# Ledger of designs, part 30: VH-VL binders against Probable Brix domain-containing ribosomal biogenesis protein

Target 1, 157 residues: Probable Brix domain-containing ribosomal biogenesis protein, of Methanosarcina barkeri (q467k0)
Amino acid sequence: MLVTSSRKPSARTRTLCKLLSRFIAGRCMTRGKMGMQELLEFAEGGPLIVIGEYHGNPGELSFYDEAGELLFSLRFTDWYSKELDSYWFSGIEPKLAGQGEIAEAFKVFFHFQRVENDKIDQLPPSSTLIVVGENDIDFMGSGKSLFKLNLRGFKKY
Key: E = the ipSAE of ESMFold2; O = the ipSAE of OpenDDE; V2 = 0.75 times the mean of E and O plus 0.25 times the DockQ between their complexes.

## First folded at step 16 (VH-VL; framework fv_iratumumab)

Design w3 (from v5 with heavy chain D56E; at its last look DockQ between E and O 0.85; V2 from the best seeds 0.72)
Fold by OpenDDE, look of step 16:
Structure w3 (fold): chain C 157 residues (1-157), chain A 117 residues (1-117), chain B 107 residues (1-107)
Amino acid sequence: as target 1 above (157 residues)
Amino acid sequence: QVQLQQWGAGLLKPSETLSLTCAVYGGSFSDYYWSWIRQPPGKGLEWIGDIDHSGETEYNPSLKSRVTISVDTSKNQFSLKLNSVTAADTAVYYCARLNYEGYFDPWGQGSLVTVSS
Amino acid sequence: DIQMTQSPTSLSASVGDRVTITCRASQDISNYLAWYQQKPEKAPKSLIYAASSLESGVPSRFSGSGSGTDFTLTISSLQPEDFATYYCQQYYSYPLTFGQGTRLEIK
């Protein structure tokens, strides 16, 4: 799975691309002048996540299938944890927790193992987890929030 | 704790190429972008450019034509080359980590580069 | 490029004084602003990020405020170790740019 950016990404967009790709055990690259076809080729036939910018900084995730069709998108504001300074990504796929349209979309897109909310506290300490809440998406590692997206919108195509 | 240590030639003649290297210790080299910033004597700070472990770079447009930043992932090092130096390139050069928020922390100790005929 | 203009360029103050330094951006940069402290022959040290968030280990006498184009760094009660040069830096967009600096001297 490939995570990419807008054509001229901000520092924060580049960073989010790196962190998100590492978190989901994928790859990251800045888009540059690449069009959709080139991105799909670069993704080697895999699905694609594009980080769009709002007011010059990361504010949207667009999810594309292998054919380059837009499946759904998220509007958000982002937050980075200082705890990332000492965190090491294992390269293992995260689990998925939460309910609702976004959680279902993530399930279909990522195929990550689902975890019930009441079982989250039983996960191994080394686990990574995407928690889809009502107003945010929390990307957790080692029982801590690594980064969080405050949801502003969801659109399914 | 992440620490940066830098080294390189401090005295150059005009038209020569500036070359500095920064080594990263105690952190995840592959998880950050790494930057060069310079400061002429008695003046402010100027961002030069940055790079990540994959070799992806951003450069200050004011210096882009003369600047090359490279990375050696096997050594957790990144380097700065500045071609065709003049007296205007005399400065203390710092390597630094571009953190996840978007500012620089930590910094290297700095390297004074003097260009003189 | 986004221009960052600090005011004043230099100021003199005494221990215990309240000191205010301003930084103006040539365009709206939201809250993507950092403040640094630099002492002679040392690398800059981060004080404030996101315009108003205090860096870990920085004394509470330091505070930052502002959003959009106008930002302020305040030292509520100046201490002897606070005499230094201060810089603002925007990370709204590339190229990353700094203010010209404010030199804080002993009166």
Scores: ipSAE 0.586, ipTM 0.872, lowest interface PAE 0.9, mean pLDDT 93
Fold by ESMFold2, look of step 16:
Structure w3 (fold): chain C 157 residues (1-157), chain A 117 residues (1-117), chain B 107 residues (1-107)
Amino acid sequence: as target 1 above (157 residues)
Amino acid sequence: QVQLQQWGAGLLKPSETLSLTCAVYGGSFSDYYWSWIRQPPGKGLEWIGDIDHSGETEYNPSLKSRVTISVDTSKNQFSLKLNSVTAADTAVYYCARLNYEGYFDPWGQGSLVTVSS
Amino acid sequence: DIQMTQSPTSLSASVGDRVTITCRASQDISNYLAWYQQKPEKAPKSLIYAASSLESGVPSRFSGSGSGTDFTLTISSLQPEDFATYYCQQYYSYPLTFGQGTRLEIK
């Protein structure tokens, strides 16, 4: 799975690309002047996430299937915890929790193991978890929020 | 706790190449971009550029023709080369982590580079 | 290239004074602004990010405000350890740029 950005990304867009790719056990790549076909080759048959910018900084995720078709997009504002300062990513894919159409879209797109909300406390302390809520998506490690995308919109195509 | 230690060039002659190395401890090297920033004596700060573990770089356009930032991922180190130095390149040079917010924290201890004629 | 201009360039104050330092960006940078404190012969230390968010461990007498082009750093009651040079830095776009600094000196 490949995470990339719009062309000429800001520092915040570059760092979100890296952070998101590490969390989902994927790869991050600078897009440059690459077209969609070239990006799909770098994704090596996996799906593609593109970070879009609003006024020069990250504000949208666009989710493409392995054929380059846009499946859905999220608009957001980002938030980063100080827990990231010393966090070490394991490279193991996260679990997925939450309900609603965004959670279902994530399950279909990522195929991460799903966990019921009332079972989250039973996960090993070292678990990584994406929690899809009504107003945000919380990326958690070791029982703490690492970063969040505060939702501003969702669109299916 | 992420910590940066730096070492390298001290006194240089004009036209020589400045070379500095920064080592990263106590944090993930591959999860961040790593930067060089300089400060001429008694003056403000100038961002030079950044690099990640894969070698992806951004450079300040004002220095791009003379600067090379490189990485040795096996040692969690990154380095700065600045070609053809002049007295205007006299500064304290800092390495720093570019964090996910987009600003610098933490910083290395600084290395004074003096270019004399 | 986004130019950051600080005011004043230098300022003298006494312990207990309220100090305000301003930073102006040459274009709208939203709230993507950090403040640093630098003491002589030391690396800069981050104080504030996102214009108003205080770094962990920074005393509550420090505060930041502003959005767009005009930003302020305020020290509500100056302490002896606050005499230093202060820099703002935009992280809205590359190249990342700093203000020229404000040197805060004891009277």
Scores: ipSAE 0.767, ipTM 0.902, lowest interface PAE 1.3, mean pLDDT 91
ESMFold2 (binder alone), look of step 16: mean pLDDT 93; pTM 0.946

Design w4 (from v5 with light chain S93D; at its last look DockQ between E and O 0.85; V2 from the best seeds 0.68)
Fold by ESMFold2, look of step 16:
Structure w4 (fold): chain C 157 residues (1-157), chain A 117 residues (1-117), chain B 107 residues (1-107)
Amino acid sequence: as target 1 above (157 residues)
Amino acid sequence: QVQLQQWGAGLLKPSETLSLTCAVYGGSFSDYYWSWIRQPPGKGLEWIGDIDHSGDTEYNPSLKSRVTISVDTSKNQFSLKLNSVTAADTAVYYCARLNYEGYFDPWGQGSLVTVSS
Amino acid sequence: DIQMTQSPTSLSASVGDRVTITCRASQDISNYLAWYQQKPEKAPKSLIYAASSLESGVPSRFSGSGSGTDFTLTISSLQPEDFATYYCQQYYDYPLTFGQGTRLEIK
């Protein structure tokens, strides 16, 4: 799975690309002048996430399938915890929790193991977890929120 | 806690190449971009550029023609080379981590580079 | 390039005084503004990010405000350890740029 960005990304967009790719056990790359076909070739048959900018900084994720078809997009504002300063990514794919349209879209897109909300506390201490809430998506590691995408919109195509 | 230690350079003559190295301890090298910033004596700060573990770089346009930032991921180190120095390049040079918010924390201890006139 | 202009360039104050330092951006940078403190012969230390959020361990006498183009750092009651140089820095767009600094000296 490949995460990339708009062309000429801001510092925050570059760092989110890296952070998101590490969390989902994927790859991040600089887009440069690449078009969609080139990005799909670098994705090596896997799906693609593109971070779009809103007013010069990260504000949209666009989710493409292996054929380059846009499946859905999220608009957001980002938030980062200071817990990231000392966090070590395990390389283990995250589990998915939460309900609603976005949670279902994530299940289909990522194929991560889904966990019931009442069983989250039973996960190993080193677990990573994407929790889809009503108003945010919480990216958690070691039982702590690492970063969040505060939702501003969701669109299916 | 993430800590940065830097070394290199010192007294240079005009036209020489400035070379500095920064090592990262106590944190993940691959999860961040790493930056060089300089401060001429008694003056303000200037961002030089950044790099990540894969070699992805961004440079200040004012220095881009003379600057190279490189990485040695096996040692958790990154380096700065600045070609064709002049007295105007005299400064304390800092390495720093570019955090996910987009600002710098932590910083290295600084290295004074003096270019003779 | 986004230019950051600090005012004043320097000021003298006494322990217990309230100090205000301003930073103006040449364009709207939202709240992507950090403040640093630098003591002589030391590296800068981050104080505030996102214009108003305090770093961990920073005393509550420090506060930041502003959005868009005009930003303020306030120290409500100066302590002896607060005499230093202060810099603002925008992280809205590359190249990342700093204000020219404000030297805060003991009277």
Scores: ipSAE 0.740, ipTM 0.900, lowest interface PAE 1.5, mean pLDDT 91
Fold by OpenDDE, look of step 16:
Structure w4 (fold): chain C 157 residues (1-157), chain A 117 residues (1-117), chain B 107 residues (1-107)
Amino acid sequence: as target 1 above (157 residues)
Amino acid sequence: QVQLQQWGAGLLKPSETLSLTCAVYGGSFSDYYWSWIRQPPGKGLEWIGDIDHSGDTEYNPSLKSRVTISVDTSKNQFSLKLNSVTAADTAVYYCARLNYEGYFDPWGQGSLVTVSS
Amino acid sequence: DIQMTQSPTSLSASVGDRVTITCRASQDISNYLAWYQQKPEKAPKSLIYAASSLESGVPSRFSGSGSGTDFTLTISSLQPEDFATYYCQQYYDYPLTFGQGTRLEIK
């Protein structure tokens, strides 16, 4: 899984690219002048997440399949926890919790193991989890929120 | 707790190349961007550039033509080179971690570099 | 580049005083602003991030406010250890830039 950015990413966009890629056990690279075909080649035939910017900050995630087809996109604002300062990313794929069309889209795209909401508290302490809520997506590690995307929109193509 | 320790030559002649290294201890080197900032005597702070473990760099446009930041992941170290130094490059140079929020924490102890003929 | 302008450049105050330092950005930077404290021959220390969030271990007498272009650092009751130089820094976009600093000295 490759996570990349806009062509001239802001500081926060670069940060989110690194953070998101680490969380999903993927890779991150700054897009630069690369076009879609070059990005897909760089992704070695894998799917692609592109972080777009809104008002100079990360504000959109676009999800592309192996063929470069846009599947869906999210509009958001980002938030980071101080827990990130000492967190260690193990490289293990996170689990996925939540309901709704975004959760279903994530399930199809990432193929992460699903967890029921009422069983989240039973996960091992070392687990990472993506929780898709009504108004946000919470990225959790060690039972704590690491960062969130406050949802502003969702579009399925 | 993450700690930064830096070292390098402190006295240079004009046209020489500044070279400093920063070592990271007690943290996840691959998780963050790492930065260089300088401060001329009695003046403010100037961001020089940053790098991550993969070699992804960003430079201040004011210094880009003379600056190279590199990384040695095997040692958890990153380095600064500044070519063709002049008296204007005299400053205390700091390495620092660029955290996830986007500000600097923690900082190295600083290295005074004096350029004098 | 985003220019950060602090005011005043220098300020004299007494222990117990309420102190206010201002930072203005040349464009809207939302709340992507940090405040630092620097003492002589020491590296800067982070005080506030996201314009108003207090860094861990920083005394509650420090506070930050503002969004967009105008920001304020306030020390509600100045203590002897607070005499230092303070800097604001934007991380809205590259290149990362600092204010010119405000030297807070004892009256």
Scores: ipSAE 0.507, ipTM 0.863, lowest interface PAE 1.1, mean pLDDT 94
ESMFold2 (binder alone), look of step 16: mean pLDDT 93; pTM 0.945

Design w5 (from v5 with heavy chain K64E; at its last look DockQ between E and O 0.91; V2 from the best seeds 0.78)
Fold by ESMFold2, look of step 16:
Structure w5 (fold): chain C 157 residues (1-157), chain A 117 residues (1-117), chain B 107 residues (1-107)
Amino acid sequence: as target 1 above (157 residues)
Amino acid sequence: QVQLQQWGAGLLKPSETLSLTCAVYGGSFSDYYWSWIRQPPGKGLEWIGDIDHSGDTEYNPSLESRVTISVDTSKNQFSLKLNSVTAADTAVYYCARLNYEGYFDPWGQGSLVTVSS
Amino acid sequence: DIQMTQSPTSLSASVGDRVTITCRASQDISNYLAWYQQKPEKAPKSLIYAASSLESGVPSRFSGSGSGTDFTLTISSLQPEDFATYYCQQYYSYPLTFGQGTRLEIK
């Protein structure tokens, strides 16, 4: 799975690309001058996430399948915990929790194992978890929020 | 706690190449971009550029033609080279982590580089 | 490039004074603004990010405000350890740029 950005990304967009790719056990790549066809080649048959900017900073995720078809997009504002300053990513895929159409889209797109909300506390301490809530998506590690995407919109294509 | 320690160049002659190295301790090298920033004596700070573990760089356009930032991921180190120095390049040079918010924290201890006139 | 202009260049004040330092961006940078404190012969230290959010361990006498182009750092009651040079820095876009600094000296 490949995460990249719009062209000429800001510092925050570059760092979110890296952070998201590390959390989902994927790859991050600088967009450069690449068009969609080249991105698909670098994705090596895997799916693609593109971080879009709003007013020069990250504000949209676009989810493409392996054929380059846009499946859905999220509008958001980002938030980062100080827990990230000392966090170590394991490279293991996260679990998925939460309900709603975004959670279902994530299930289909990522194929991560689902965890029931009432069983989250039973996960091993080293677990990483994406929790899709009503107003945000919480990316958790070691039982703490690492970063969040505060939702501003969702669109299916 | 992430800590940065830097070393290298001290006194240079005009036209030489400035070379500095920064080592990263207590944090994940691969999860961040790493930066060089300089401060001429008695003056403000100038961002030089950044790099990550894969060699992805961004440079200040004012220095782009003379600067190379490189990485040795096996040692958790990154380096600055500045070609064709002049007295105007005399400064304290800092390495720093570019955090996910987009600003710098923490910083290395600083290295004074003096270019003779 | 986004130019950051600080005012004043230097300032003399006494312990207990309220101190205000301003930073103006040459274009709208939203709230992507950090403030640093730098003491002589030391690296800068982060004080404030996102224009108004205090770093961990920074005393509550420090505050930041502003959005867009005009930003303010305020020290509500100056303490002896606050004498330093203060820099603003935008992280809205590359190249990342700093203000020229404000030197805060004891009267």
Scores: ipSAE 0.770, ipTM 0.905, lowest interface PAE 1.3, mean pLDDT 91
Fold by OpenDDE, look of step 16:
Structure w5 (fold): chain C 157 residues (1-157), chain A 117 residues (1-117), chain B 107 residues (1-107)
Amino acid sequence: as target 1 above (157 residues)
Amino acid sequence: QVQLQQWGAGLLKPSETLSLTCAVYGGSFSDYYWSWIRQPPGKGLEWIGDIDHSGDTEYNPSLESRVTISVDTSKNQFSLKLNSVTAADTAVYYCARLNYEGYFDPWGQGSLVTVSS
Amino acid sequence: DIQMTQSPTSLSASVGDRVTITCRASQDISNYLAWYQQKPEKAPKSLIYAASSLESGVPSRFSGSGSGTDFTLTISSLQPEDFATYYCQQYYSYPLTFGQGTRLEIK
């Protein structure tokens, strides 16, 4: 899975691209002048996540299938924990927890193992987890929040 | 804890090429962008550029034509080259990590580069 | 490029004083601003990020405020170790830019 950016990304967009790709055990690249077809080729036929910008900084995630069709998008503001400064990514795919349209969209898109909310505390300490809440998406590692996306909008196409 | 150690030539003549290297210890080299910043004596700070482990670079437009930042992933090192130096390039040069928030932390110890005929 | 202008350029104060340093951006940068402290012959040290978030290990006498174009660094009660040069830095857009610095000297 490939995570990419806008054509002229801000510093925060570049770092979010790297962070998100590492978290989901994917790859990251800055888009540059690449069009959608070139991005899909670069993704080797896999799905694609594009980080769009709002007011010059990361504010949207767009999810594309293997054919380059837009499936859904999220509007958000980002937050980062200081725990990230010393966190080591294992390269293992995260699990997925949460309910609602976004959680279902993530399930279909990522194919990550689903975890019930009441069993989150039973996960191994080394586990990574995406928790889809009502107002945010929490990206957790080692039982701690690493970064969050505060939700501002969701659109399914 | 992430630590940066830098080295390179400190005295240059005009028209020569500045060359500095920064080594990263105690952290994940592949998870961050790494930057160069300089500070002329008694003056403020100027961002030069940054790079990640894949070679993705961003440069300050004021220096872009003369600057090359490179990376050696096998050594967890990144380097700065500045061509055609003049007295105006005399400064303390710092390597630093560009963290996820977007500011610099931590910093290298700095390297004084003096350009003199 | 986004220009960052600090005021004052230099400031003299005494231990125990309340000190305020201002940073103005040439355009709206939201809260994408960091403050640094630099002592002679040392690299800058981060104090505040996101305009008002205190870096780990930084004394609570330091605080940051503001959003948009006008930002303020405040030291509520100046200590001897606080005499240094302070810089603001925007990370709203490339190229990343710093203020010209404010030198805080002992009166």
Scores: ipSAE 0.704, ipTM 0.910, lowest interface PAE 0.8, mean pLDDT 95
ESMFold2 (binder alone), look of step 16: mean pLDDT 93; pTM 0.946

Design w6 (from v5 with heavy chain L98F; at its last look DockQ between E and O 0.89; V2 from the best seeds 0.00; counts 0 for: pae E 2.9 > 2)
Fold by OpenDDE, look of step 16:
Structure w6 (fold): chain C 157 residues (1-157), chain A 117 residues (1-117), chain B 107 residues (1-107)
Amino acid sequence: as target 1 above (157 residues)
Amino acid sequence: QVQLQQWGAGLLKPSETLSLTCAVYGGSFSDYYWSWIRQPPGKGLEWIGDIDHSGDTEYNPSLKSRVTISVDTSKNQFSLKLNSVTAADTAVYYCARFNYEGYFDPWGQGSLVTVSS
Amino acid sequence: DIQMTQSPTSLSASVGDRVTITCRASQDISNYLAWYQQKPEKAPKSLIYAASSLESGVPSRFSGSGSGTDFTLTISSLQPEDFATYYCQQYYSYPLTFGQGTRLEIK
């Protein structure tokens, strides 16, 4: 899975691209002048996440399938934990928790193993987890929040 | 704890090429961008550029034509080259980690580079 | 490029004083601002990030405020170890830029 950015990404967009790709055990690249077809080729037939910008900073995730068709998008503001300063990414795919249309979209897109909310506290300490809440998406590692996306909108195409 | 150690030549003549290297210890080299910042004597700070383990770079436009930042992932090191130096390039040069928030922490110990004829 | 202008350039104060340093951005940078402290012949040390978040290990006498274009670093009660040069830095957009610095000297 490939995570990419806008054509001229801000510092935070560039950083989020790296962070998100590492978290989901994917790859990251700055888009530059690449068009959609070139991105799909670069993704080697895999799905694509594009980080768009709002007011010059990361503010949108667009999810594309293998054919380059837009499936859904999220509007958000980002937040980073100081826990990231010493966190080690293992390269293992995260699990997925939460309910609602965003959680279902993530399930279909990522194919990550689902975890019930009441079982989250039973996960091994080394586990990574995406928790889809009502107002945010929490990216957790070692039982701690690493970064969050505060939701501003969701659109399914 | 992440620590940075830097080294390189401290005295150059005009038109020569500045070359500095920074080594990263105690952390994940591939998880961050790594930056160079310089400070002329008695003056403020100027961001030079940054790079990650894949070679993705961003440069200050004021220096872009003369600057090259590179990485050696096998050694957890990244380097700075500045071509065609003049007296205006005399400064303490710092390597630093560009963290996820967007500021620099930690910093290397700094390297004084003096350009003199 | 986004210009960062600090005020004042230099400031004299006494131990126990309340000190305020300002930083103005040439455009709206939201809260994407950091403050650093630098002592002679040392690398800068991060104090504040996201305009108002205190870095780990930094004394509570330090605080940051502001959003948009105007930002403030405040030291509520100056201590002897606080005499240094302070810099603001924006990370709203490339190229990353710093203020010109504020030298805080003992009166």
Scores: ipSAE 0.623, ipTM 0.888, lowest interface PAE 0.9, mean pLDDT 94
Fold by ESMFold2, look of step 16:
Parts: sequence; structure tokens; C-alpha cells
Structure w6 (fold): chain C 157 residues (1-157), chain A 117 residues (1-117), chain B 107 residues (1-107)
Amino acid sequence: as target 1 above (157 residues)
Amino acid sequence: QVQLQQWGAGLLKPSETLSLTCAVYGGSFSDYYWSWIRQPPGKGLEWIGDIDHSGDTEYNPSLKSRVTISVDTSKNQFSLKLNSVTAADTAVYYCARFNYEGYFDPWGQGSLVTVSS
Amino acid sequence: DIQMTQSPTSLSASVGDRVTITCRASQDISNYLAWYQQKPEKAPKSLIYAASSLESGVPSRFSGSGSGTDFTLTISSLQPEDFATYYCQQYYSYPLTFGQGTRLEIK
């Protein structure tokens, strides 16, 4: 799975690309002048996430299938915990929790193992988890929030 | 906690190449971008550029024609080369981590580079 | 390039004074601004990020405010260890840029 950005990304967009790719055990790459066809070739048959900007901020994720078709997009504001400063990513793919349209879209897109909300406390201490809530998506590691996407919109295509 | 230690050339002659190395301890080298920043004596700070473990780099356009930042991921180190130095390149050079919020913390101890006139 | 202009360039103050340093960006940078303190022969130390968020271990007499183009660092009651040079830095867009500095001197 490949994470990239719009062309000429801001510094914060570059760092979110890296952070997200590390969390989902994917790859991050600099887009440069690449079009969609070249991005799909670098994705090597995997799906693609593109980070878009709004007013210089990372503010949109666009989810493309392996054929380059846009499946859905999220609009958001970002938030980062101080816990990130000391966190080590294990490279293990996260588990998925939560309900609703976004959680179902994530399930189909990522194929991560689903975990029921009441079983989250039973996960190993080193676990990584994406929790899809009503108002945010919480990216958790070692039982703590590492970063969040505060939702501002969701579109299916 | 993350610590940065740096070393390299102190006194250079004009036209030589400045070379500095920064080593990263106590943190994940692969999870961040790493930067070089310089400060001429008695003056302010100038961002030079950054790099990550894969070699993805960004340079200040004012220096891009002369600067190369490189990485040795096996040693958790990154390096600065600045070609064709002049007296105007005399400065303290710092390495620093570019954190997820987008500012620099922590910093290396600094390396004074003097270019003789 | 986003130019960061600090004011004043130099300031003399006494222990106990309230000190205000300003930073103006040449364009809207939202709240993507950090403040640093630098003492002679030392690396800069981060004080404030996101315009107003205080770094861990920084005394509460330091505060930051502003958004857009105008930003302020305030020291509410100056202490002897606060005499240093202060820099703002934008991280909104490349190239990352710093203000020219404000030297805070004892008197």
C-alpha cells in the first residue's frame, strides 16, 4: 500500500505521509511530477492513498483502488499527541475498531483484522489500532492516542 | 530520549568542501526527517535542508546548487556537504530533528566551521 | 519564501519586567509558528510551538499568542536566566525560515 501527496507538499503534509505510512505498515513516496498511472506502477498492484491540502494544511485523504479508481475521501483536521515523540513503530499492521460507513470502507480497503470495542483492552500492550469514531479517527499505539484525524466530511464515489 | 551528536571540519580554505556528520541516538532514525541549520557568528538561523532514512531530501533554494545532504541508514547518521565555500559560509552548523508538529527538537551541539579569507 | 520579521531587534529590561516580543510573517501561516531561546554558545531551545503551546519543562511565565501573520512571545516576570536571544520560526511552507532574532539584555 502506497501513501503519497499532492504535488509540492507542505512540510506538514510530508510528515503526515511518513507517519501514516509507518502506522499502516505501508510505503510513503514523494510524488514529484508523477501522474496517477505512474503512481499505480509504483504501488505494484496495491491500493493508493493520496493526501491533499486545504489552505496549506493536510486536510484530505483520497483512497484509490489498485485500478486507480477513487473509492472514497475524507476531509479532516489533524492532531498529534506528545506520545509520538517517544514512540517506536513495530511495522505490524494495525487492527480496526469502530462502526459506521467509514469503518466499513476501511475494512474493505485495508483488510485489517476487526476488533470489537469491548475487546480493545485485551489487546497486547504493543498493539496498534485504528478506532473509527463518530467525530474522529484515532490512531492508537501502546494503549494511547498517537494522532487523530478530526472528521469534517466523507464522500463515496 | 533522542540525542544528536555531530562532528566534522573546523577550519577550511576558500573553495574547499564543508563536510559534517550527525549521529542519532535513543530514537527511531526512520520515523523522522533530519535537518541541517546554520548560524553565522552574531547572526540569525538559516535552514539548509532535510533528509529522511530513504534519501528523500528538501533543500533551501538559496543553497541548493552547492549543498548535498546524505544518509547512512546502517549507522543512523546523516551528513552535510557544502561545496565551494567562502568566508560567507563561516557559521555554527547544527543538526536537528524535524518533529511531527513541524519544528526542530532536539538539536545537536553545534559545529563551528570557519572559512579563512 | 515567507519572511519572518521580529520586533524589537534588541531590548534592555530589568528582572521582574513584563517583556513582549513580536513576530510578523509576510503571509498567513495559520498557527504554524515556534519560538526558541538561545543562550551564547548553545543550541536553540524550543519554548513554544503551534504559536501558543508551551513545551514541556518551560516555565509558565512564558506564553505565546497570535495566528495568521502577527505573533507575540510574552515573559510575564523576567528572571535572570531569561536573558538570551529569542527567535521565531515558521513551519507552514518550505523553505523553513526564522526571524532575525531579538536580543534580550539585562538592565
Scores: ipSAE 0.500, ipTM 0.834, lowest interface PAE 2.9, mean pLDDT 89
ESMFold2 (binder alone), look of step 16: mean pLDDT 92; pTM 0.940

